# VHH binders against Short-chain dehydrogenase TIC 32, chloroplastic (TIC32), part 4

Target 1, 322 residues: Short-chain dehydrogenase TIC 32, chloroplastic (TIC32), of Arabidopsis thaliana (Mouse-ear cress) (a2rvm0)
Amino acid sequence: MWFFGSKGASGFSSRSTAEEVTHGVDGTGLTAIVTGASSGIGVETARVLSLRGVHVVMAVRNTDSGAKVKEDIVKQVPGAKLDVMELDLSSMQSVRKFASEYKSTGLPLNLLINNAGIMACPFMLSKDNIELQFATNHLGHFLLTKLLLDTMKSTSRESKREGRIVNLSSEAHRFSYPEGVRFDKINDKSSYSSMRAYGQSKLCNVLHANELTKQLKEDGVNITANSLHPGAIMTNLGRYFNPYLAVAVGAVAKYILKSVPQGAATTCYVALNPQVAGVSGEYFQDSNIAKPLPLVKDTELAKKVWDFSTKLTDSQSGESSS
Below, E stands for the ipSAE of ESMFold2; O stands for the ipSAE of OpenDDE; V2 stands for 0.75 times the mean of E and O plus 0.25 times the DockQ between their complexes.

## First folded at step 1 (VHH)

Design b5 (framework vhh_5c3l_4; at its last look DockQ between E and O 0.03; V2 from the best seeds 0.00; counts 0 for: pae O 10.1 > 2, grease 27.3 > 24.2, SAP .672 > .668, placed apart)
Fold by ESMFold2, look of step 2:
Structure b5 (fold): chain B 322 residues (1-322), chain A 124 residues (1-124)
Amino acid sequence: as target 1 above (322 residues)
Amino acid sequence: QVQLQESGGGLVQPGGSLRLSCAASGFTFSSYGMSWVRQAPGKGLEVVSDISGSGGYTTYADSVKGRFTISRDNAKNTLYLQMNSLKPEDTAVYYCARESYDILTGYSEYFDYRGPGTQVTVSS
């Protein structure tokens, strides 16, 4: 057990920053989409990818906030290539509109960074009548990936550069519902647990990357899919605890929790570091391959989640009723 | 413990007005963006309006632009929604929601807490 970061096989640790894990990497000619790029580690991910020459499309819910983040990044990285496009992952209509608009630009796509997420919200349904954490964290990214996969395939073939799909998960994937994924009870308010629903959505993100790996290898395309845990990020921690307990937790938290630059490191490592070339179907933590919950190796479960997600997203494609 | 409590709902005739309030406690209110979301019977949630922590940025759903105004008083830890020119299609339960916080990923553009809601009914 390591409370302070020691270096793993990659040469990096829990304390490594996004800049450190991408040092010397030339991302020129690559184009990336980063979801949730207007806050948290999404900002640092976009900043560091652009620092390494990547053309970054910031897929954000609030484009005004995104524009301000872009302005700040350009001040730090003169010559950064950043675009801001609207994306609400809780709305399948928004995801379809984003994908259609992206394709209309003619932009290539090398890196798809499925970063956005929500945690532990009370029971709510999305506009598509789907439990909000599942809809936002998993289905939105599932649909986005599905709609852009042909663009990624053509980009990889034409550029001869490896495409990479990076799914942010969490160690909370270990604490899903007892049944793993409750296909029959996604929308069941009476048995809803905000933390287990979060874990369920993040478990689905690991399973999604694993099923992608299988399908992309079957298609013979040079695109990898991996998942990761970014770490717990030191932001406004005191709001969760009473004042006395918050002081005690805060004193310990600075030795365990990551800063934003450290929190973006694993994402940028998986997205851009040459050590990850050819690596697919793995779960990363602290810029190293880590061991996920054994359930994620269940290929039948991964396929079932894929088929379930396909059914839900196809049902939103304008099917008529008689 | 985060608490959000809506008030100000009720029955109103078409063309009328209501002002919703949301009392917030258990967190640093000014540090969070806030939203009003609504759910009509048998329908999913619709985000009606958002406001940044400072109050400097607001957004509105197309269906309410020009009729609704979101505001906040950070000194009183209170979020408001002024609803004018109400229509029958505005009938819903209205929830006050805080932008989500994910200590594991740091993302904050979605909701992590909401109140129990207040019923708004617009009918003749």
Scores: ipSAE 0.012, ipTM 0.385, lowest interface PAE 8.6, mean pLDDT 85
Fold by OpenDDE, look of step 2:
Structure b5 (fold): chain B 322 residues (1-322), chain A 124 residues (1-124)
Amino acid sequence: as target 1 above (322 residues)
Amino acid sequence: QVQLQESGGGLVQPGGSLRLSCAASGFTFSSYGMSWVRQAPGKGLEVVSDISGSGGYTTYADSVKGRFTISRDNAKNTLYLQMNSLKPEDTAVYYCARESYDILTGYSEYFDYRGPGTQVTVSS
């Protein structure tokens, strides 16, 4: 049970760290992109992937911050191969530029870790005039994945190794709008809820992975796509509750507070652990397969999100949907 | 500094009504979705109702649908909860909460700030 730190079928639990779930794994020869690798779980993910021999491309908004993190990781992991490249997921232009630059490097791509995200912000439009949480958490990653998918396919075929796409979602995907996805109201300020908008964006991450799984299977390629909940990393509760209420709430809360290493565990598990080989279209929690909102199994909804996302990204680029 | 302060709680008989208010300060009130949450003795935190920043969208827990009404006055930075047809099961501390995903406080909702709460007791 997630709440009590018990081990699941994988042998891991909510208390497992990223290093523990990747122990003994040799990632030599693999290349990974990690979005949001300059902070939090992204940093730990980059570190642990590097620790296992993976060449990590840190896709970050602030390259100076990324460079500092890289330096720190290199100190901790001698011989680590890390690159820093600029990526603003809230800008389709930035996403396209990143993809183009990455392709120009000639690097293979085995692992795509869609990790970056924002949470619970006021209503705001992205550079592309799209609600910021939807734009950043979902649409940016959608476009990135789309643009790099051929590279992943080529890499998988040439290396004869499984490619893995990992979408960081959240349990918040359960807390979307009642409609699930409000296709006609993405930019509706009047009905905006910061919480539900976040949930919607994270719901789309799961649906994206599921639709990818379907397409990848149809294409006969050796690439998997999964989504996950990394866990809850909480800071001081004192700012939210008085001390007594905080303790009371904590005592009844069904969530385990994780450290950053624990928070990165499920990501690294899905990305590198051999137990996940061949598994696609699943939702992971605490380094185990979990049950997502039943709505995410709606293939029609997944397709609709795909088509909607495609339309939005194509309209921005002026490209016709193929 | 973000502040939330609930008022309007009290003792009421079954079938009675109360109106809760929450005074907000220290942030752009209209930019945030707001929620009423409650905690009954021995139970976890439950989201009662939420409302979008502009007030154009509202949701309710099934247990309170048709009885409770959430509203807000953005000009006054105040959140309201009209509670009608109160039941003993509604007895709880009621909190005003600003919606966020930086803290998990209970079953399914994220908040970043919450008031100290106001006690609502429904009893004969």
Scores: ipSAE 0.008, ipTM 0.273, lowest interface PAE 10.1, mean pLDDT 88
Fold by ESMFold2-Fast, scan of step 1:
Structure b5 (fold): chain B 322 residues (1-322), chain A 124 residues (1-124)
Amino acid sequence: as target 1 above (322 residues)
Amino acid sequence: QVQLQESGGGLVQPGGSLRLSCAASGFTFSSYGMSWVRQAPGKGLEVVSDISGSGGYTTYADSVKGRFTISRDNAKNTLYLQMNSLKPEDTAVYYCARESYDILTGYSEYFDYRGPGTQVTVSS
């Protein structure tokens, strides 16, 4: 009868589910965007937020998959308010179109959950000629946040409710390239490492939340920004291992890897739990504040990542941020 | 380890038909969504069609809807694209692509691998 997870200061642990960390929370009147809401923890995040009364806009690349997920959630949560909108985070044009279409709906925006990601792919360039993991995991979310920030500011003023920006990072942020962020070598195929590029993109998501926190506080805006590690999730183990190894790993995985409900817990905690009110610029793990890599507290590096990301997103069209 | 190899391209007259195949190896084929992506001369990449791992869900670009059919044979680790009523505008290199995944989020809508491509030329 051993317990491997212990509860932290929040009262929650690595074993807590998204429903448990949001139990008793009324999200009625809130509107959220969840990127990557058609698979994995994005589905569970959308389900649990909608279960708590949040109007969830599912930002997905494949709208047919998104529509099916919406149908499945409505069967589990009758009366859930869900919309599906197309978003390809690897395309700056798609991000701009999404933001424009979202504003055209007239919907408020209280919660922006930058959840989508890709991991450890071979070297590829996005439609904007930027290394695909950096482009999709960081730049797409950076631009999306930038374009929707004015809507979040208006919503927080009018509703008198705190806005929250949630950046999905990873423990892999500790295992970026030796220099941390390769500003001049983002597109260098010859020195590309799939895992280090993943770590770099996730490190940038922590640095983005930290710089955003600084700017939001300077602007006196009632919006917080935090980053988190959701935990390693049990998602089709057969994808990663041969059939024999998948069976062997499966027997142990339940002690190390999180279920999808457990994987969505930290995201839902940071997005919705009252314990997180007024908390900004923190890194979360297992629904608790955790210590990130010390490098993320370098305010000069966070500003360099901000300026670099601004330059890359502005050079695509020359348009100003919203 | 992951390999995708397209075949079945060639020269065809307008109104003709071609069937593209993609042989997949090095991964559990049925666990991944697959796509056909094309690049015409001087143009960017266009996603032509998507299919879920089970084959239960398919999508098509408006430019090919009603003319192209995507299918898969999970027992043979093979993806197909049946192209009917071909037009000069369909001239492109066609790539077989695998859905990307992220272990942390479980997100799998973006592509992480593409084959070398097969040339389709529609001309008289």
Scores: ipSAE 0.077, ipTM 0.488, lowest interface PAE 5.6, mean pLDDT 86
ESMFold2 (binder alone), look of step 2: mean pLDDT 83; pTM 0.842

Design b6 (framework vhh_5c3l_4)
Fold by ESMFold2-Fast, scan of step 1:
Structure b6 (fold): chain B 322 residues (1-322), chain A 124 residues (1-124)
Amino acid sequence: as target 1 above (322 residues)
Amino acid sequence: QVQLQESGGGLVQPGGSLRLSCAASGFTFSDYAMSWVRQAPGKGLEVVSDISGSGGSTTYADSVKGRFTISRDNAKNTLYLQMNSLKPEDTAVYYCARGTPDEWFALYGDFDYRGPGTQVTVSS
């Protein structure tokens, strides 16, 4: 049991904060997109990146919440460069609109942080008729990455700086369906398990980063792609449980669950720390390279997820809104 | 103090329509995603629809897609659910629920406040 924060090869541990893992790092001249930046670890990720001089575009579902978070960060980090833009990852139309609007700003893109996610929802279909956890956690980020990749390639060439794509996964990737990814049953309500569907979407985020790494190396571009588990973060997690379960969860929270600053640490480490320069296709936990489920090393499976995601994000797939 | 109060429920025949309203107070309404959640007799909770704080993003459960429309009026601190082509299986207590403020990497259907509910009965 390793819950008390022994340091790994990076010099950091499960107890390290986002400020600690980026201490002394100058991010001036870099531009980042952080999805889900108006809540949880996304807020702290945006704050710490801006504290280190990064221009952060906060891609959020609710722009009013995003504007308030931006105001709070600017009060804490005088001179922070922050923009708020609307992004609903459960809608391919919203993702396409976001990418188009981002490109129209003329901003470079050095860091793409695919942070947003939903967990353990009942069976629901997105606007594009795709199971909601797969659609939001994986497919929306897959399409966003695909649409902005040319901007990242141009930025890397012009700036002579390494681009980084960071996919948030979860330890729940180990608790996917027994076959891993259910390509033929993604929308099968009768076999749906909310926790296994969550795990499946997060497994796909690891496989996506691995296939991106292969393609980026084949293209000869100076961009890396990695995945990570941010840790189990303290939230209002007990409020939906009965009183007995809430007490039991609370009793262990201090040993297992991370604070928000600790929860943003691995993301900020992978996105910004010089120790990660040239590292691609790795899974990180507690600001260290960690061992994912062995299945993620299956290059054929990674290619199948890529091809399946490409098919689903085809410009003619999904429901017509008119 | 956060308060959510539903209204507009009642008895309706199959194929009929109802519009539910939820009056919110005690918080900045536009900062929060809102949901409609229902519980049918002898069943668990089902999230039927959610809407972002701005109203720009909505989702629907497969069971209600194409029949129900969620909307909000942030100036009036009110959430709505337009329910068309009602079916007997839509019979449930409907709750207005406040989500976490656009929290990603969180439990879907997660809410910290729920109204007392309004009964919708679809029967011939």
Scores: ipSAE 0.012, ipTM 0.337, lowest interface PAE 8.3, mean pLDDT 85

Design b7 (framework vhh_5c3l_4)
Fold by ESMFold2-Fast, scan of step 1:
Structure b7 (fold): chain B 322 residues (1-322), chain A 121 residues (1-121)
Amino acid sequence: as target 1 above (322 residues)
Amino acid sequence: QVQLQESGGGLVQPGGSLRLSCAASGFTFSSYWMSWVRQAPGKGLEVVSDISGSGGSTTYADSVKGRFTISRDNAKNTLYLQMNSLKPEDTAVYYCAKDSYLGTFYEFDYRGPGTQVTVSS
């Protein structure tokens, strides 16, 4: 199919749903965290993982909204194991509190789905004074992953089950700033572009998964890290156009934009499908390995993003006992 | 079922003040971040300010910091924006918006019809 894509090596396509790509997969005994689980594709990701027997911890900024989504999923999936915990990825304090509370539950962690994301906002700073898209999409997930990695390592060892870290990126990673990652200008309002800043944050999510893969292989642990593009999803898109343009876009959107079930497919495939066993450091699209921007193969850039993110997430005064 | 209705806009001279209100219904108001978003003629949307469900956290665009104050009354399901020291550049349609989980204007689930603010001498 010219516009829609044929089925790839996985047997799946851009039209495949999260239920289809996980059909026949038994996730019983696995525990997952899904960030941003109370909206968009995060809801469908949590639903389908729970449908396949995964114990899903829904990491959400708004716990009342999360509780409502949990109740809706339990009605659709009898016996679903779901917990709701507060996580604001734009706040390093919130991320640290979440990781501490998660560890205090004693729950294992097999699947970390770094799903939450914000797109194309005007220049705003997080509570930690960092540009909001970079802070929320990349730094929050970077810190969350770092703090929970030891739990994932112990879980994979004790359970003899492969752990999986899944970083949601976007095709927008190809349309970052010309220099790729603007380390010295993350907070430069005067040269800020909302779409390029979004692309930069998503490029960093690919680079993060690649550097994480290198470190996990060096450590010899049974954990993989991959990134993906969920597809362009039909959510509130018409509101951005004038009425006449919205009609014109609507005529083609049905064929080029994914539904929410289709939008969750690549995430659920990477997180749960046996075909992805042992696969790490890959970029996925339409439930298939795809070619990312060549820049993501730059191991020095991936290490620079890692080091930069480490510096920004470190709290010198917070530990005070050297 | 979500409904948002703004009020309080109007014509004001530079240096003047206005207080915008937004009446909300159809959702658990205290559970959601709320935003004020504006659009000047021929320009894109700009997030002016947002406020957490409890009111404990607020953010402001650099262009309005120190001049505008966002607040909410959860008992009345009402969002407010106190605008002081108004400038001609503040001329825009102001929208009340219910934020998505992550609290940015490109992620707000719904916005009201808007209220016009004109700052002119």
Scores: ipSAE 0.000, ipTM 0.233, lowest interface PAE 11.2, mean pLDDT 84

Design b8 (framework vhh_5c3l_4)
Fold by ESMFold2-Fast, scan of step 1:
Structure b8 (fold): chain B 322 residues (1-322), chain A 126 residues (1-126)
Amino acid sequence: as target 1 above (322 residues)
Amino acid sequence: QVQLQESGGGLVQPGGSLRLSCAASGFTFSTYAMSWVRQAPGKGLEVVSDISSSGGSTTYADSVKGRFTISRDNAKNTLYLQMNSLKPEDTAVYYCARESYTGFLPWGETYYFDYRGPGTQVTVSS
């Protein structure tokens, strides 16, 4: 177990918390969007960013839960600037409405944290008739990023501050389908594997950040895009196990799994830490640059994912109103 | 224990209407967002509509917008789906589902369901 908790080049490890990796960082004047901010590591991400002075827009599916989380954070961080806005990433209409409403606020956008996700569900179709994990984890964030990119470009120019796009991936990106991305079989129920489909959606999030990096550098704009694995996080797994199995799982979990504060650390590090200034197109783990699946270095595959995602988000729009 | 039970399904002609109900028990219904999901013969599950815990926010799949209306009565622990202008392609088993906001893993907001009812059959045929 000695390899657990070892510090990397950043000075941080798998045991570092979101507060520790942002200690001494002043985020005042920055505005962030955090998707999925009402549960899990999204709550801790919103809390720590607000603690460091960032104005956080919590993009959540359940605005009642979002309002409760906002109230709890304000009690812990007096003077925190938090807004709650409804976003259903499984609905392209909801993503378009969110982007339109965000632009109508006149708020700048420095940090876009594509955090929300769903995992290992049965085969289900989104409101746009696309496999639910691919639709929610990848396409929703792809469309959101596309619609808000002009706001981020304007903000980086006017503020003279680096913009950052952060895509949450997973180590499960290594366990996609053998083909990597099944472009012609996204909706094929007969060949669907819940874990492989999850891996596929997370692989696409790494490829998306890499293609964004290429385009942002070609455009000469001061915006970076990176992907990350937040770590395997300690959860209440006892709900799904008998008491004896729950005890056995619990006995090893503390040596392998991260707490929620530790799970939010890599996201907050990539979003705020000065060490990440100018770094783009990298995959992070435990607040350090890590090696992803080699397939993500395939620039033709990254372009193909980009083109495929563009086609699906454009052809499924159905609505041109603003 | 948590229980969800759908009712109101049946056979209807194209253009007809049905109202589905879901009786919830074993949990504080007013604190959970709820959904209607359906499964057509030989197809996967499709999310057709969802409603926030208070009933203040609703969303619909493009295939049912303008025809279906989701609602809830928190005092009666009951979820409803009013289905108008029914089409043959609406033929499916309809399930009442409770949304898990925390989910199995803390990856942020989740859109999967921790509990689902046994379903009620809706057949639209001429």
Scores: ipSAE 0.014, ipTM 0.438, lowest interface PAE 6.6, mean pLDDT 86

Design b9 (framework vhh_5c3l_4)
Fold by ESMFold2-Fast, scan of step 1:
Structure b9 (fold): chain B 322 residues (1-322), chain A 123 residues (1-123)
Amino acid sequence: as target 1 above (322 residues)
Amino acid sequence: QVQLQESGGGLVQPGGSLRLSCAASGFTFSSYAMSWVRQAPGKGLEVVSDISGSGGSTTYADSVKGRFTISRDNAKNTLYLQMNSLKPEDTAVYYCARTYKVTYGSGTKYDYRGPGTQVTVSS
């Protein structure tokens, strides 16, 4: 505890919990979507937001698991407002269906927490034939954000409350491919590295938040977009590790891995803490503004990632409003 | 490109009424929250009232609650402030502002403000 976890400018550290970083914050009247809310830090994120009065829509791949998590949270937080909706971020059709169904509920949207992710899997393609980590971690969230942005703009204008888009990245964004983003080789199995592909997807999430910030400021809307590293935590992502690597990591877990409450802290801080009001285009770690890879400050690269992601998520039938 | 122009200010006796108008142009008026802000002699800016883009939600400073009414006509791109039971303390320059709330920090921010209209409450 002596080496690591010193408090930063926010007054919080790597040891701070989601409850601590939101203590005294009233989220009543806010509505949030949390993707991947049925496992790992997504569960704790949903719990703590609901504890602070936020109406949380849990966007989950498995609705049975989601319903069980909702029941458990309601037992811990009586009066919590929680809904479960199906979302498979590896399927653009699922993302479109989710956005359509969300809009049909008439719910406002103040907080969009792009939390879900997968790490270090073998080369696999999504239902849309795109490398699975890039498709799930970045493109699914990119499309979700694009489809719900008008709802967030309407909510911000009508409620007179700041909207916040929170993109979960990773320290692994520093360890992408040497070229950063391999636009021409996303689906190249022969050159695929599971850890570099993960880093690439997470680098794209930082660049996405930065480009969103630019466009939101140009539009003059009261919505911010930030990215963050939640800390290294052993969640269901651990199943993608080599068993021997998992054992080795477990042996030093207390020195490098956060608990689930600590792992949700930076997400809840960025989503809900008053210190983050008006802050946009920043990368957070341990509930503090941190220095990301310098490459993420390249505005032309951020625009290129935006244009590339737009092209991959566009459908020819979608170019004409149906 | 964004333009806001106030009108309707003037001299009025205590207990009197005035209606301020703000003509907006250069943006989609119905899509933005609007506020009236004022600056009294020797004082800072005070947000008097705000209204959502649709007009469905309004707020008022404690100093004007029950006396002032904010409204908008989105078809005419016009914001209004009906001021009743005016007091000498209401003497200020009144500005129309395109605004958004800082939900987590507190208060209201604005990105554009008109040149203002003088309201003087005196006998």
Scores: ipSAE 0.000, ipTM 0.137, lowest interface PAE 15.5, mean pLDDT 85

Design c1 (framework vhh_7ocj_1)
Fold by ESMFold2-Fast, scan of step 1:
Parts: sequence; C-alpha cells; structure tokens
Structure c1 (fold): chain B 322 residues (1-322), chain A 122 residues (1-122)
Amino acid sequence: as target 1 above (322 residues)
Amino acid sequence: QVQLVESGGGLVQAGGSLRLSCAASGSIFSINAMGWYRQAPGKQRELVAAITSGGSTRYGDFVKGRFTISRGNAKNTVYLQMNSLSVEDTAVYYCAAEVTYGWPFSTDYDYWGQGTQVTVSS
C-alpha cells in the first residue's frame, strides 16, 4: 500500500524494511557491534548488516541463543562474518570485560549499535544496585560507548571511514517523569513507574547521543552519534497491555504496528545509509529525521546526564582496565 | 520479577536417583525458558538441562541420557530427574529462568534460585 506510510525526505517510510533502506549499500570492510543481537530487531539488524558485507559482532547476554542466531543468519547469508560475545548490560563488570575482550581481538570498530533494552519491568535493581531499566538501557550503553570510543577513533583515522554510534531510544522518551530525569530518585521504589522509568532511560539515550555529538565535534574526530525510535513492533506487546487495550491494539495492529524487518529499518538506515554521512545529534523515526521532545535540546541537561552517568560508572573502588 | 524456589537436593549413594523441583512465581508469562545449572568447587558453572516455553529441551553432554528435564501442568515448574548418579555429579544445582521483558529493545534477563546441594557418595 503506497498511501500507507507516506515517504519522507529520505525516500523511506514507516513501511520500509531494513533490506530496502540499505539496498545497494556496500558495507564491506566495516565492523559493527550490535547489542541485544539475539532477539527482536537486533537479529534482523545483525542479519541485514551482514547481508551488506559488515563484520558483525553480536553482543548478547545468552551466547547459546547468539550462536543459534549466528548459525541461522549464516544459512541465509553465506559468507557472513559474525562473531558472538557475551555482554550483560545490566552489569558494569560484564561491560568492562566485554570491552577488554573486544580490544584484545584487535578488531576495528566502525559502527556501535546500542540496540539492547528492556521495557516496563517491575522495580528491580541491577548487580550494581541501580534501577534495572536505567542501568540496562542507558548506563550499560554509556559505559560501553566510553570504553570503546578510543577504538572507534583509531579505526576512523586508519580506515578513512566515518564511525557511527547509534542509540536506540523510543517515542516513550516523551513520557518520562515530569522533571525529565530524576537524578536523586533513580532508585526510589515508592515513586517508581515502570513506563516513566522506561521513558526516562530512553530520554537519557537521546541526551547521551547529543552530548556525545558535541564532544566528538570538539575533538575533531570523524564519528557521528544519533538516536532513533524503531517503531512499535508486533511481537511481545500484548503481555504488557491491559486486556481491553490488547484487544483494541490487535484489531488495528495491521495499520499501526511494524514487522521485525520494518522495525530494524531505521537502525540500519542510520548505521549504514550514505544519506546519513556527516549527520550527528539527530533523532530519527521511520528512516527520517524527526522532532524529539524539545527538552533534549537542553545542552545543560545533556551535560548533567553525562556527568551523572560518568559518576555512576566510575563508582567502582579501585577498578582499572587492563 | 520472578522468584525461583528449588527443592529435592540432598545426599545420595552412587548409582541412586534424585528429583529436583523448581517453582517460579511472579511474572511467569514472560518466561522463555527454565533450566538447571550446576557448579562444583573449583569449576565454572555449567548447563545441566533446559526446557523452552515451547517444550524443546537441551542437555549438557556430561549427563548423556542419565538426566531428564520436564515441566509441570502450570508450565512455571520444572523438574530434573537425575538417574545413575556418580560422585562427579556432586555440585550446587541452580534453577534459572530466562525472561524477556519487552520490545523492541527486549533482552533476556536471567533469574537465579538460591541453589540446592547435591552430594553423591561412593
């Protein structure tokens, strides 16, 4: 249906698939990390990047699931270059171990796709005693990006190829807590809202990409950072909605919800499409630049989120990268 | 948010049998798979057996047809039937549940039980 999902300035729409937005793009010689690559849109992101010749490192929590996904992708894309490595984003220790192991491989890094996440869980604390959605969706990716940034800078310089950092956010970033980011109440169980905490973590992912853009431009490096909303995906939604809302969503799902190939499209577009060359600090939706919540343009808030995240990731006594 | 309660561990003679049980409570509708891991002193934690919500099973090579994993009527309870036990099966056995919370950024989150000791004497 050509009238459903009208095309934007990119030539793509909400109906475009990851294969369509990367059609004719040669990713040969690029290396990418995709977090959460063993489930949901992460599987399709890894598949399509590998289909376009990218060497994909699948950073997954469950390496057995990751190995099976790799096997399935290789059957569909003969000659695909895929590696599976363990990454638990809810554990700072796991993030540091992953970064150390990645650097030890000597692999370059051109694309960092901060894809993994969790949504609308009950109040839980990470292994580092931080609210689980903030810890997993934002803080783990913040630390991962920080630890791998020097590898991306070296790769960009040596390869003469633009590096790209892609932060997955959500339209839910508009529905954070009233104050936006609750710095002093991140772990406050009594005032916890699962949806507002999700929105807060996703708002922080947009703010992170914006502050990272500022710092990368000040450093004069050929690396961009952008955020995006992948769209509402059909799988697993029903279990988190009330029964009446689930029925209503089901009735209109064919007009509103994206398939997994459509859900991976914006990520693959931002990561790989030449139209995004030199674009940084933007929020994408349906493979087009979109308007985020105006609050994300507050440079002081972005810096405050950066400083807060730095403080939390530096809270380990005497730990050093070897 | 899932809580796991293990039972059935203990002391058994070599060649004997034990049946471990694990009951999950909380957000059980989010459980993708449940299984058993074990850890002996000085060794890494290793997979013993797992069963998916669809009923597919996976076993560690070291159990070689001696152990069987199954689920109860509620599907939030799993059992590990351990037959022909040897001293090498002595370990703390942990129940684990793999949970996916959401979309599109959903990742698997593992809940772990407290562990139950299995000791096999010669």
Scores: ipSAE 0.012, ipTM 0.387, lowest interface PAE 8.3, mean pLDDT 84

